# VHH binders against q9y6x5, part 243

Target 1, 379 residues: q9y6x5
Amino acid sequence: LPPKLLLVSFDGFRADYLKNYEFPHLQNFIKEGVLVEHVKNVFITKTFPNHYSIVTGLYEESHGIVANSMYDAVTKKHFSDSNDKDPFWWNEAVPIWVTNQLQENRSSAAAMWPGTDVPIHDTISSYFMNYNSSVSFEERLNNITMWLNNSNPPVTFATLYWEEPDASGHKYGPEDKENMSRVLKKIDDLIGDLVQRLKMLGLWENLNVIITSDHGMTQCSQDRLINLDSCIDHSYYTLIDLSPVAAILPKINRTEVYNKLKNCSPHMNVYLKEDIPNRFYYQHNDRIQPIILVADEGWTIVLNESSQKLGDHGYDNSLPSMHPFLAAHGPAFHKGYKHSTINIVDIYPMMCHILGLKPHPNNGTFGHTKCLLVDQWCI
Key: E = the ipSAE of ESMFold2; O = the ipSAE of OpenDDE; V2 = 0.75 times the mean of E and O plus 0.25 times the DockQ between their complexes.

## First folded at step 10 (VHH)

Design yd30 (framework vhh_8dlx_2)
Fold by ESMFold2-Fast, scan of step 10:
Structure yd30 (fold): chain B 379 residues (1-379), chain A 119 residues (1-119)
Amino acid sequence: as target 1 above (379 residues)
Amino acid sequence: EVQLVESGGGVVQPGRSLRLSCAASGFTVSSNWMGWVRQAPGKGLEWIGDIYSSGSTFYNPSLKSLVTISRDDSTNTLYLQMNSLRAEDTAIYYCATGKDYYSEGFDYWGKGTLVTVSS
């Protein structure tokens, strides 16, 4: 009876939403499972970096997905929507579905999790869906549950990704209680549908389910803009990523570009690569540019234009607004247990333990998740 | 190996034009990204403009109406044409080369040529 795990991500689900909105289905899930109130994500607090950290247990400088937009100084390749299928970008780490398929006679299944439609180290998820944002949650769930119930060798690790509440968080901002209430209620209903479907198919009692997210969301405003063109002429540098962390590749000496940027705005920090704070673990990779700019929470970096984003993420990972949560239910987990905080890199070694897999070297600490698990002693 | 030698500097009166040359050796100017940078007395470096291997040019917007960058591939020489010179254009002018558009900046510099604008 090999153990089974379903990992579900609702993109951009800020931990504090749990305190400010009603989630009857999620609350029922937590009552019979565990809740981690805050997950400290990796810097930068963006979708692709953090989703890859969840499944590798590595900081961004180690797994190589350092932003949603990247430039590699050695190969001179660009990472964009058109290049996100290139295995080159994903091959600096081994995600858990690859490990799951290679260590035992097991299959993996994926509905839209970042990287699962890419062959990584010549291995692609046994069952997967090509990324398409127009595919409903219901269709993703139907495919995952079909694969969990009907596969040989058995699917023991499955992933399911959903774009909300991130898309609405950007559009409305997290302080728009009317719109966010409607969005979050729909997500809670989807969680209810997930639990009901698993129960109807006889999967619920023997399946470990983790519900988590990659980052939070903070309120932005047209009154909180940093016009980069007021700091430096765009002809002095190449812009690799813009906001809220700008990745700058200088065309003149780096010191002069740094000096033009250093004191331009009181609402951003400017770092030479070697001076990036050690606590970010964001320095030792060729895809990290010579200068980065880090906007203060709620500030948007622009190029002489207005921003229509009312919410954003990517900010300092010490900010509670950037933190997601983790909830879990299943035979591996205690019932009714609440834990304060873990690091997002801790999820990977915990999942390896649940599945009986030998983890690849990683930055997570298994001890941080022991209190969640029935087969471990809590201290 | 790679050498850049600027020439054409000197004393020039306000309102006049001047053309600077940069003779390159050890590489082919048509194969590399090249640019001009200046440094006024007691001030930092100011980027003037670039020319890419394609022949495309990009200029500092504050200087775009006053300068033109060109090259002669047959003589392996880069040029900077300056018009309507003002006292604030007094500086040492450097030519420099990098690998491509995405290089961290200029890897090789000439020793510079002095331009003094005074009456």
Scores: ipSAE 0.000, ipTM 0.113, lowest interface PAE 22.1, mean pLDDT 88

Design yd31 (framework vhh_8dlx_2)
Fold by ESMFold2-Fast, scan of step 10:
Structure yd31 (fold): chain B 379 residues (1-379), chain A 119 residues (1-119)
Amino acid sequence: as target 1 above (379 residues)
Amino acid sequence: EVQLVESGGGVVQPGRSLRLSCAASGFTVSSNWMGWVRQAPGKGLEWIGDIYSDSSTFYNPSLKSLVTISRDDSTNTLYLQMNSLRAEDTAIYYCATGKDYYSEGFDYWGKGTLVTVSS
């Protein structure tokens, strides 16, 4: 029987939530599996970029999903909608479900993971759901487990995406302990439902399950706003993305736009594309704009208006508040092992190893995850 | 087209209870999240609380003991129950919803209903 893997993402699950709240179901999962306490994500720390990095093992400049809103200066195409099904945006990389279907002639299944409802290199997930935020976790789980049990060729790779705690993190802010406690308890109950469903169906003992997230969350405030209209007029540029990383396309001389912005706020860094710090791995792609503005943690970039957003992400990926965790259980994983840190791009080569797939060239390092795996020498 | 119509406001005596209603059309309240927001004279918007599709409720901690949010899925109506009303509860009360579950703020608002707490 070929190895099977279910990859589950709870969007915006900040790593230190595990320290500040109680998760009885997740704790039980971890006690019989492995925990990576911090996952260092890619810059920018946004949903689409990081979800695609998990399944490709690539930095954003390499896989091409460089933001949730993008503009390609060469082709003049714009991406600003989660329902955009143009393969153009996704074709700069090969995600693991495509590799799974093509190398091993196996099936893949997907419940809402970003990119799985798009044909990428003329290949779409064998079973998938078109993205719809109104579909319950229970319905997504029902479809995934049905496909895992009733497919030919067999489903060996499955994905499951859930929008919380990100939606509530934005709305209430991560420092609202009472409301966040309620949200996180519901997520823990969903994890309990997941485990019980897999046990009931006889899948639990032979299925590898990874529970992870794409980024964290930080507290924002009306006292921490950067008003771009105070520094530069709209006639000078086109705005591609706003906050907390602003993507600026100059309508006039780039140097003139840069000079108007460079001293705009002490709480924002302004970079010409070639001056973006190398550690971000955010430079070598046509979808990265000529000028990038990076707000300091907890600061919001606005256009002469207030923001009601109490939590946000997208900030510097060195910030612990931006980091998710990774927990895993199954025949490939040790039991009761805790690991401090991996890079989010390391998840892809680990998953390829578990499934017996040859990874495409990637930015991950298999050695970083080998201590999690029973078939590897840790020392 | 999303429409929200609040009702049940008016003049009420201090210490009394009041229930506000919000009739929704153009979407199903059981499939979306909804909330209540108020604005007192000369003040900014104050969030009261939300109810999600699974009927779970989240409240402003400052108001939690004084209010209850509920809905009637059969009549597509949202409710705000307020107890022990005080003069400082005088405000225009709005019901509101996001365009989808993932929305971080309120995109659609009713016109509001005025509650005046006065002897």
Scores: ipSAE 0.000, ipTM 0.421, lowest interface PAE 12.5, mean pLDDT 90

Design yd32 (framework vhh_8dlx_2)
Fold by ESMFold2-Fast, scan of step 10:
Structure yd32 (fold): chain B 379 residues (1-379), chain A 119 residues (1-119)
Amino acid sequence: as target 1 above (379 residues)
Amino acid sequence: EVQLVESGGGVVQPGRSLRLSCAASGFTVSSNWMGWVRQAPGKGLEWIGDIYSEGSTFYNPSLKSLVTISRDDSTNTLYLQMNSLRAEDTAIYYCATGKDYYSEGFDYWGKGTLVTVSS
């Protein structure tokens, strides 16, 4: 039988939640599989960019999904609504489900993973659900398992996306132990349901399952706001994205806009595009604006208003609070192995190896994940 | 497409209870997460609590003992029950829901209903 892989994302699952809360079902999964304690994600640490990096192995400047809200200076197109199904935004890379369908006579299935309901290079996931946050985890799981068992050509790559604990992290903040413990217990129960469903359907022993996330979460406060309106008048610029990374398109001379912003707050860094730190790999794309503002961890950029968010992400990817984890189980993986850190872009070439696909050129390093795999030498 | 209409606000004496309603159209309340947010005059927005599609509720810890969120799936209506109202509870109350997975908060809001707690 060809190798099969199910990739599951719980949005906003900060790595250290594993140490601060009990996850009996996830711990049972890890006991017979592998755990990567920290995954260093890409900058900016947002949902769209990091989900696309997982499935392409590319930095945001290379795959073109550089934020959840974007403006392309060459074509003059705006992206601010996930209901916009324009393939233009996604066509700068080839995600693994497209490679899976084109390199092998195989199918892909998707329950809500970002980009899977869009034709990319004229190829859409063989089976997919249009994004709808109202659809339960159970319904997504039912569809994915049905497609894994009942498809021709066979589904060999499947994805499953769930919005929690990100939504609750934003509303309560990650330091709200009472509300977060309830949310995380529900997620652990969903992991238990996932494993039970796969066992009942006879899929568990022969399926590779990866459980991961796109980013973490940090505590915000009404006492940590940066009012952009106190720095600069709206007539000077067009705002493409606001917080915690603001994307500024100047309407006047770029240097004048930069000079008005550069000393406005001690809690944000102001970068001309060419001065963005090289370690971010966030410079070489037409969708990255001429001036970028980066708030310090836990600070929110606002326009003369309060913020409703008690938690947020998007911050510097070197921050441990921004890091997710990765757990995996299946015939490709060792049992009971723990690894400290990989880069989020390393997931793509590892998945290509498991599926027997030739990866497109990417920023990941296969060597970083080889110790997880039974068919590889660790030294 | 999505429309939310709050009702049930008005003038209430301190110590009394009040129930607010939110009638939803353009989507099914049992199929989405929904919440309540309030804004006191001259102050910022304060999240009250939410209810998930499966019926689980979560509350702002500072308000948890004073509020209850529920819904009636047959009438497509969300409710906020408030007890022991105080002058500081005077605010415009909004019901809200998210539009998509890239929205890490509430994207659709009603017009709000004013609650005034005064003698």
Scores: ipSAE 0.000, ipTM 0.244, lowest interface PAE 16.4, mean pLDDT 89

Design yd33 (framework vhh_8dlx_2)
Fold by ESMFold2-Fast, scan of step 10:
Structure yd33 (fold): chain B 379 residues (1-379), chain A 119 residues (1-119)
Amino acid sequence: as target 1 above (379 residues)
Amino acid sequence: EVQLVESGGGVVQPGRSLRLSCAASGFTVSSNWMGWVRQAPGKGLEWIGDIYSAGSTFYNPSLKSLVTISRDDSTNTLYLQMNSLRAEDTAIYYCATGKDYYSEGFDYWGKGTLVTVSS
């Protein structure tokens, strides 16, 4: 029987939440599995880019999903993060479900993971749900477990995505202990439901399960706003993405736009594309705009005086507040092992190893995840 | 298809209260963020407030004490309660939602309902 893997993402699950809140179900999961305390995500620390990095092992400049809102300078196409089914945006990489279906003649299943409802290299997940935020966690889980048990060729790779705690992190901010405690308890209960469902269906003992996230969350404030309208008129540029990384497409001379922005606020860095720090791996793609603005942690870039967000992400990926965690359980994983840090791009070659797939060229390092796996020697 | 239908507008005397309704179809109100925006005659759009999927509300500070946004998930309906109405509240009131939770702005709008505050 081929090995099976279920990859679960709880959007916006900051690693630090594990130390500040109680997760009895998640703690029970990791007691007989592994925990990576910090996952260093890719820049920018946004949902679509990081979810695609998890399943491709590539930096954003390499896989082409460089933001949740994008403009491609060569083709003049615009991307919205919702329901854009144009494969053009996703075709710069090969995600693991495509590799799984093409190399081994196995099936893949997906409940809402970004990109899984799009044909990529003419291949769509064997079983999938069109993205719809109104579909409950329970319905997503029921579909995934049905497909894991009742498919031919067998489903060997499955994904499950949930929008919380990101939605509530934006709404309340991560420092609102009362509201975040309630939200995180609900997530822990959903993890308990997941484990119980897998046990009841006879899947638990032979299924590898990874629980992870794409990014963290930081506290924002009405006292920490950067108003672009105070320094530059909207007629000088087209705004491709706003906050906390603004993507600026100049309508006039690029140098003139840069000079108006570079001293606008002490709480953001202004980069010409060629001057973006190499450590971000965010330069070499036509979808990265001529000027980017990077707000300091907790600062929000606005065009109006108000902001709806009490929490946000997208900031510098060196910030611990932007880091998620990874927990895993199953026959491929050690029991009771804790690891400090991996890169988010390292998840892909690890998953390929578990499934017996040859990874496409990627930016991950298999050696970084070896200590998690029973069939590997970590020295 | 996403459809938003506002109702409850009309002529109302100064100092009175009015509740607007927004009937949503093609999506579930509890799964998306939604808001109210108004446009007074000869003026631009003014944001009133938002309600998020879990029920939290955020208001324009200049209007916070005068308005309340609420939701009935069983009837898939959004409400705007307005108190102490003034002539300056005369506007077309729009119910709006994003394409999905990831959208940073309103992608779908109703056609609006006119509120006239006048004797």
Scores: ipSAE 0.000, ipTM 0.117, lowest interface PAE 19.8, mean pLDDT 88

Design yd34 (framework vhh_8dlx_2; at its last look DockQ between E and O 0.01; V2 from the best seeds 0.00; counts 0 for: pae E 15.4 > 2, placed apart)
Fold by ESMFold2-Fast, scan of step 10:
Structure yd34 (fold): chain B 379 residues (1-379), chain A 119 residues (1-119)
Amino acid sequence: as target 1 above (379 residues)
Amino acid sequence: EVQLVESGGGVVQPGRSLRLSCAASGFTVSSNWMGWVRQAPGKGLEWIGDIYSGDSTFYNPSLKSLVTISRDDSTNTLYLQMNSLRAEDTAIYYCATGKDYYSEGFDYWGKGTLVTVSS
């Protein structure tokens, strides 16, 4: 029978949480599997972009989901609603569930992974849930396990998305040890429940399971605000995205807007699109605006207002605070192996290999993940 | 040593509700998964449902609307609430737990409590 894979994301799970908090259930999972201590995500370090990079193996400029709020200069379309079902935003790449369904006689299942409730290239996940944040982890898990056991053609690729610890990271900040300890203990308990559910249903021994995340979290403060209104009048530009990476669409001459912004704050870098650092791979897409503002770690860009966020992400992807981890268990993976770092775009070609799929051209390097896999030579 | 002591069984009339208790000692109920299993006269074991350390509950689909599993961490006690009881619910009810959180199946069982649904 074909290999099966379940890909689980806990949104905003910063890699160093593993060193600062106790995760008995996750550590038991890792003991008989593999751990990648740091995953270097793509820039901008936000939810929709990085979740789509995981399943396409592409940088944001290539897959087209360049932020959680976007404007396309060619079509004049806006993306700002998590329930936006327009395939236009997602059609610049082919995610793994589409490839899985189009190669061989296979099905895909999804519990709320970004993009899975959208028909991409006229293909929607065979089984899916429309995005609804009020649906419990248990209900998502119940549907996924039902579909893994009761599908024809068989479900070989399944995804499960959970909004924590991101929501609590924003509310409390990652340095709030009391509240974050409670939140992370709950997540560890959910991981334990996931493993036990898979064991009780007879799925555990033959299923490959990846637990990962899209980004980390850094501490913010009312003492670290950049007031954009003090630098430039709103009549000069349209704001497409605000913080910590502001996407600026000039209403007047681009150079004039740039000159008003370039020395606005010592805690913000201002880039013309063509001057965005090459290392970000964030330049070659019509949805990337003519001027991008990048706040320093822990700084929040505001419009003459206070921010209630005590934690945030979206910052420079070289920052360890922005990095998630990856843990995996199953017949494809070694047992008890620890790896230091991979790129988030490397996950896609690894998953294609596990499932026996031919990957679409991508920015990942299979060699970076081969030491995790039992059928590969670690050279 | 792990000990599980069920209570609350007895004779109950059809259509009534009943709550069973399971007092645990030798481990903490909030740190492990626990379940309820029943055996009707002349039948095999039937799984009712489980509660996990993270408060996730999973039920036998045939019984989900009729039962609720809960726990009281302060008294280290597991509960099974049963509603709309029928004669077919007559069985010995066991609470059970694994050796550790990742055990497959039930390693420790109570002695059971008899529930008789009869007029």
Scores: ipSAE 0.000, ipTM 0.300, lowest interface PAE 12.8, mean pLDDT 89
Fold by OpenDDE, look of step 11:
Structure yd34 (fold): chain B 379 residues (1-379), chain A 119 residues (1-119)
Amino acid sequence: as target 1 above (379 residues)
Amino acid sequence: EVQLVESGGGVVQPGRSLRLSCAASGFTVSSNWMGWVRQAPGKGLEWIGDIYSGDSTFYNPSLKSLVTISRDDSTNTLYLQMNSLRAEDTAIYYCATGKDYYSEGFDYWGKGTLVTVSS
C-alpha cells in the first residue's frame, strides 16, 4: 500500500501541558506510537512561520514567512492573517504537499493549515478548505477523512489545523489552571474523535498520523510591559510586527531609531538586522526589517493603544515555554517510544522519508528522527 | 579514505566501567554524524547512540543511563563511555559514520572491538 500521512496541528500546545494535565486519548495515542517531548521550533515562535517550517524543513529566513505580519519594502505588499493569499509570500519555498502532488498517482488534502489555500509554485492542494475559524473541528476532520478514504488519485498527504489551545492561551494565560484544564480536556476529546473516526473508516492501521504544534505559550502580565512610546516618537518608525518580537521600519535614520530603542528596557534586546544572533537563523531575508526588538520571556511590548494578552508566544525559541511536542502513530513509527527533543525543521525530512519523497534542500536533520521510525537504525 | 579504528575493548568484570575509542581518519569527526553500534553473540546489531555536529547526542533508551558518547576534536576521536557493565553487554562494538544526515544507516564502519563482561 502506498504510504499515507496525516499531519495534525493544535496551535499553541505547549510541551509541558502533557506533564501538567491529563490527556487520556492523547496518552493512548502516544502509548501505541511515539512521543517527542520537546520540539525546538524556529525563531520567531509564531504561527505562520512555524507551520511553514514544519512542512518545508526550513528556517524562517529561508522559506520567507518570517512573521504573522510582514511588509515588503520593494513591492509595498503586506502580509497578515487576514491577508495571506498572495503566492508572493509563500513561493520562496516548496511545501511538502506540493512535492507530494508532483508525484504520480498522488494528491494532497488540507484543512486550514497555513498556506494550503494558496497556489504555491502554481500548485494548490487537490483538496482544501479555505480558512474559516468558525468551521468546527468535526467538519474539518470529516472532510480530511473523506478525502483520505475516497479520493482518486489517492490522498497520500493531508494536513489538519485547529486553533486551540492557542486562542485560549492568549485569553486566559497558560497558568490559569481552571480554564486551561477545560480547554485542554476538549482538545483531548478531539483527539479521541480523530482516532475513533480513523478506526471507523479502517484507516487507523495503515495511516501515519503526526500530532504536533507550532509553539507553546508563556504567561504575561500587566506588570511586565515595555512601552515603546516612552522611548521613541511613533512618527519615527512604522511597526510591522509587534510583541514579543517587534519589527521596526525606521522613517528616519536607522541609527537614530536604534539609539532611541537600544536602552528602552532591560527586558528587551534590540538588534540591527545584521546583528541578529546567528542562532536564530533570522537574518538572511529582505522581509526581516532593519531593526527587531525581542522582549524577554513574559514581557510584552506595547504602545499606548495596545491591548493586553494574558499569554503570548513568539519569544526566543530556546525557551521551553515556546516548545511544542510531537506524537505520532502508524506503520512507520515505533510503539511505546519516547524521545527527548528534535528540531521542528527535522519533521520535514522525516515526513518525506515516510512518503517516499525526495526532500528539497532543507535545514532538518533526518538522523534526529531515526529512532522514531521502524525502518531506521536505532532501537 | 574514510577509516575508523576502534580500541579499548577487552575483558572486564561486571559493574566496571570501560571507555572505547574510535580513531577516525579521512574526515572530521566533529563535522559528521557518528555513532556506536554493537552486536552480541547470536544477536543482531543494536544501536547504542549517535553524536551530531552540534554536539547533540541521542541514545538507545535501554542504554541511556549507562553510556555516554563524546568526541575530541583535537585528536579526531570518538568515545563511548560505558558504566556498570553487565554480562549482556558482551559484544563487538563498532564505531560508524553516515555518508550524510539523510543516510538510512551507517555507511562506514570500523572493524569493531570486542568487549567481554565476565566474572
Scores: ipSAE 0.005, ipTM 0.249, lowest interface PAE 12.4, mean pLDDT 93
Fold by ESMFold2, look of step 11:
Structure yd34 (fold): chain B 379 residues (1-379), chain A 119 residues (1-119)
Amino acid sequence: as target 1 above (379 residues)
Amino acid sequence: EVQLVESGGGVVQPGRSLRLSCAASGFTVSSNWMGWVRQAPGKGLEWIGDIYSGDSTFYNPSLKSLVTISRDDSTNTLYLQMNSLRAEDTAIYYCATGKDYYSEGFDYWGKGTLVTVSS
């Protein structure tokens, strides 16, 4: 009889898409629930780090997934979006599905949320799909709803991940109204299918559902390239991650590499690790490289070649273009309530409250989300 | 008033074992995340591990085979067992709790206990 929660992510769903495109199904979902108009995500504004921040309540430096590409110099281990299964990378934090299924008479289920097919602290989601981008949204949804409705012990926490509109945002750019309207209409149809499936199975009134995203998307251009090879010989450093936040491991004296890069472009900030702005909370982890390069919004760092991306993310988390939204519906949530902003790390303690779980130490603030919840006195 | 008091530090020879204690008052260790963090000379804070209700423990993967965290609910005390100590284990060891575990300024932590591994 514990409350149930389904956490859904549509990757790369920029907050202002809600105002600039039509979403009849999502707007009905919001009308009967709550909306947070923009969510301040964590730096760097990349997929793996922000999905893990949602489920741990931690900044990237604290949970250890500091980028989509990482390198550990001692063990020589490499992490990428296609090489992400070693628990070594994930074990610096405890995600909510691990805590949930260690409770008596509870299970967790997952349809491809980052990390859910990894045995984190020797614990993998009780029911899960191995990541495979060719699996349709319908198949992911069918598995999740069957597990929610017919498992013993019952599934009380479930996750569902979908790659759009991120993939199309990279391909077309967010300013391509014609292509993005088609993509976003398909996303809204999937949300409609989700709601209808939950209604058909009798889950809609008793299941809490959060629909959110990890980051937004900004427009890129061939006219906004930063060419690193024009500033420094590629042989002087190892490139761990390229754009828009480059992670630089010097092969020669670090100060020499920094001095070659610091005036490379007025559209890029160059930071020694010690000098990374404190507001990023992106300094205190050995996986963060000695030098990072942070491109201005819409600029792309390249190694003497053009870029095929028309949209990208990963930029400064203060940029509105990097912010997703959050919508929620269910017995824990008010109806018809709008909230302006929360931090992405605040989602974790809210989810723990809904599920009756004691949160691990985290960076979130429960008070930021209490007005969304029917069982809380707001103000 | 929350108070955490670490003890059991000192000078120890390489290869030996050491058990650190953390006496907690003002709250119940079994109801909270309790953890150990260390700071070697000239280094940042390093998470060692933590323990939650039901004796679930979580460790920094770099240290998992070298340390064991346990607690005694009847004495409200947390323990860190360290084995096969090496010079790199020289550090100040802190017992900590709080919701901002890896953020600067843990909500509640002790003054620490120094462990020196030296021949």
Scores: ipSAE 0.000, ipTM 0.283, lowest interface PAE 15.4, mean pLDDT 88
ESMFold2 (binder alone), look of step 11: mean pLDDT 81; pTM 0.815

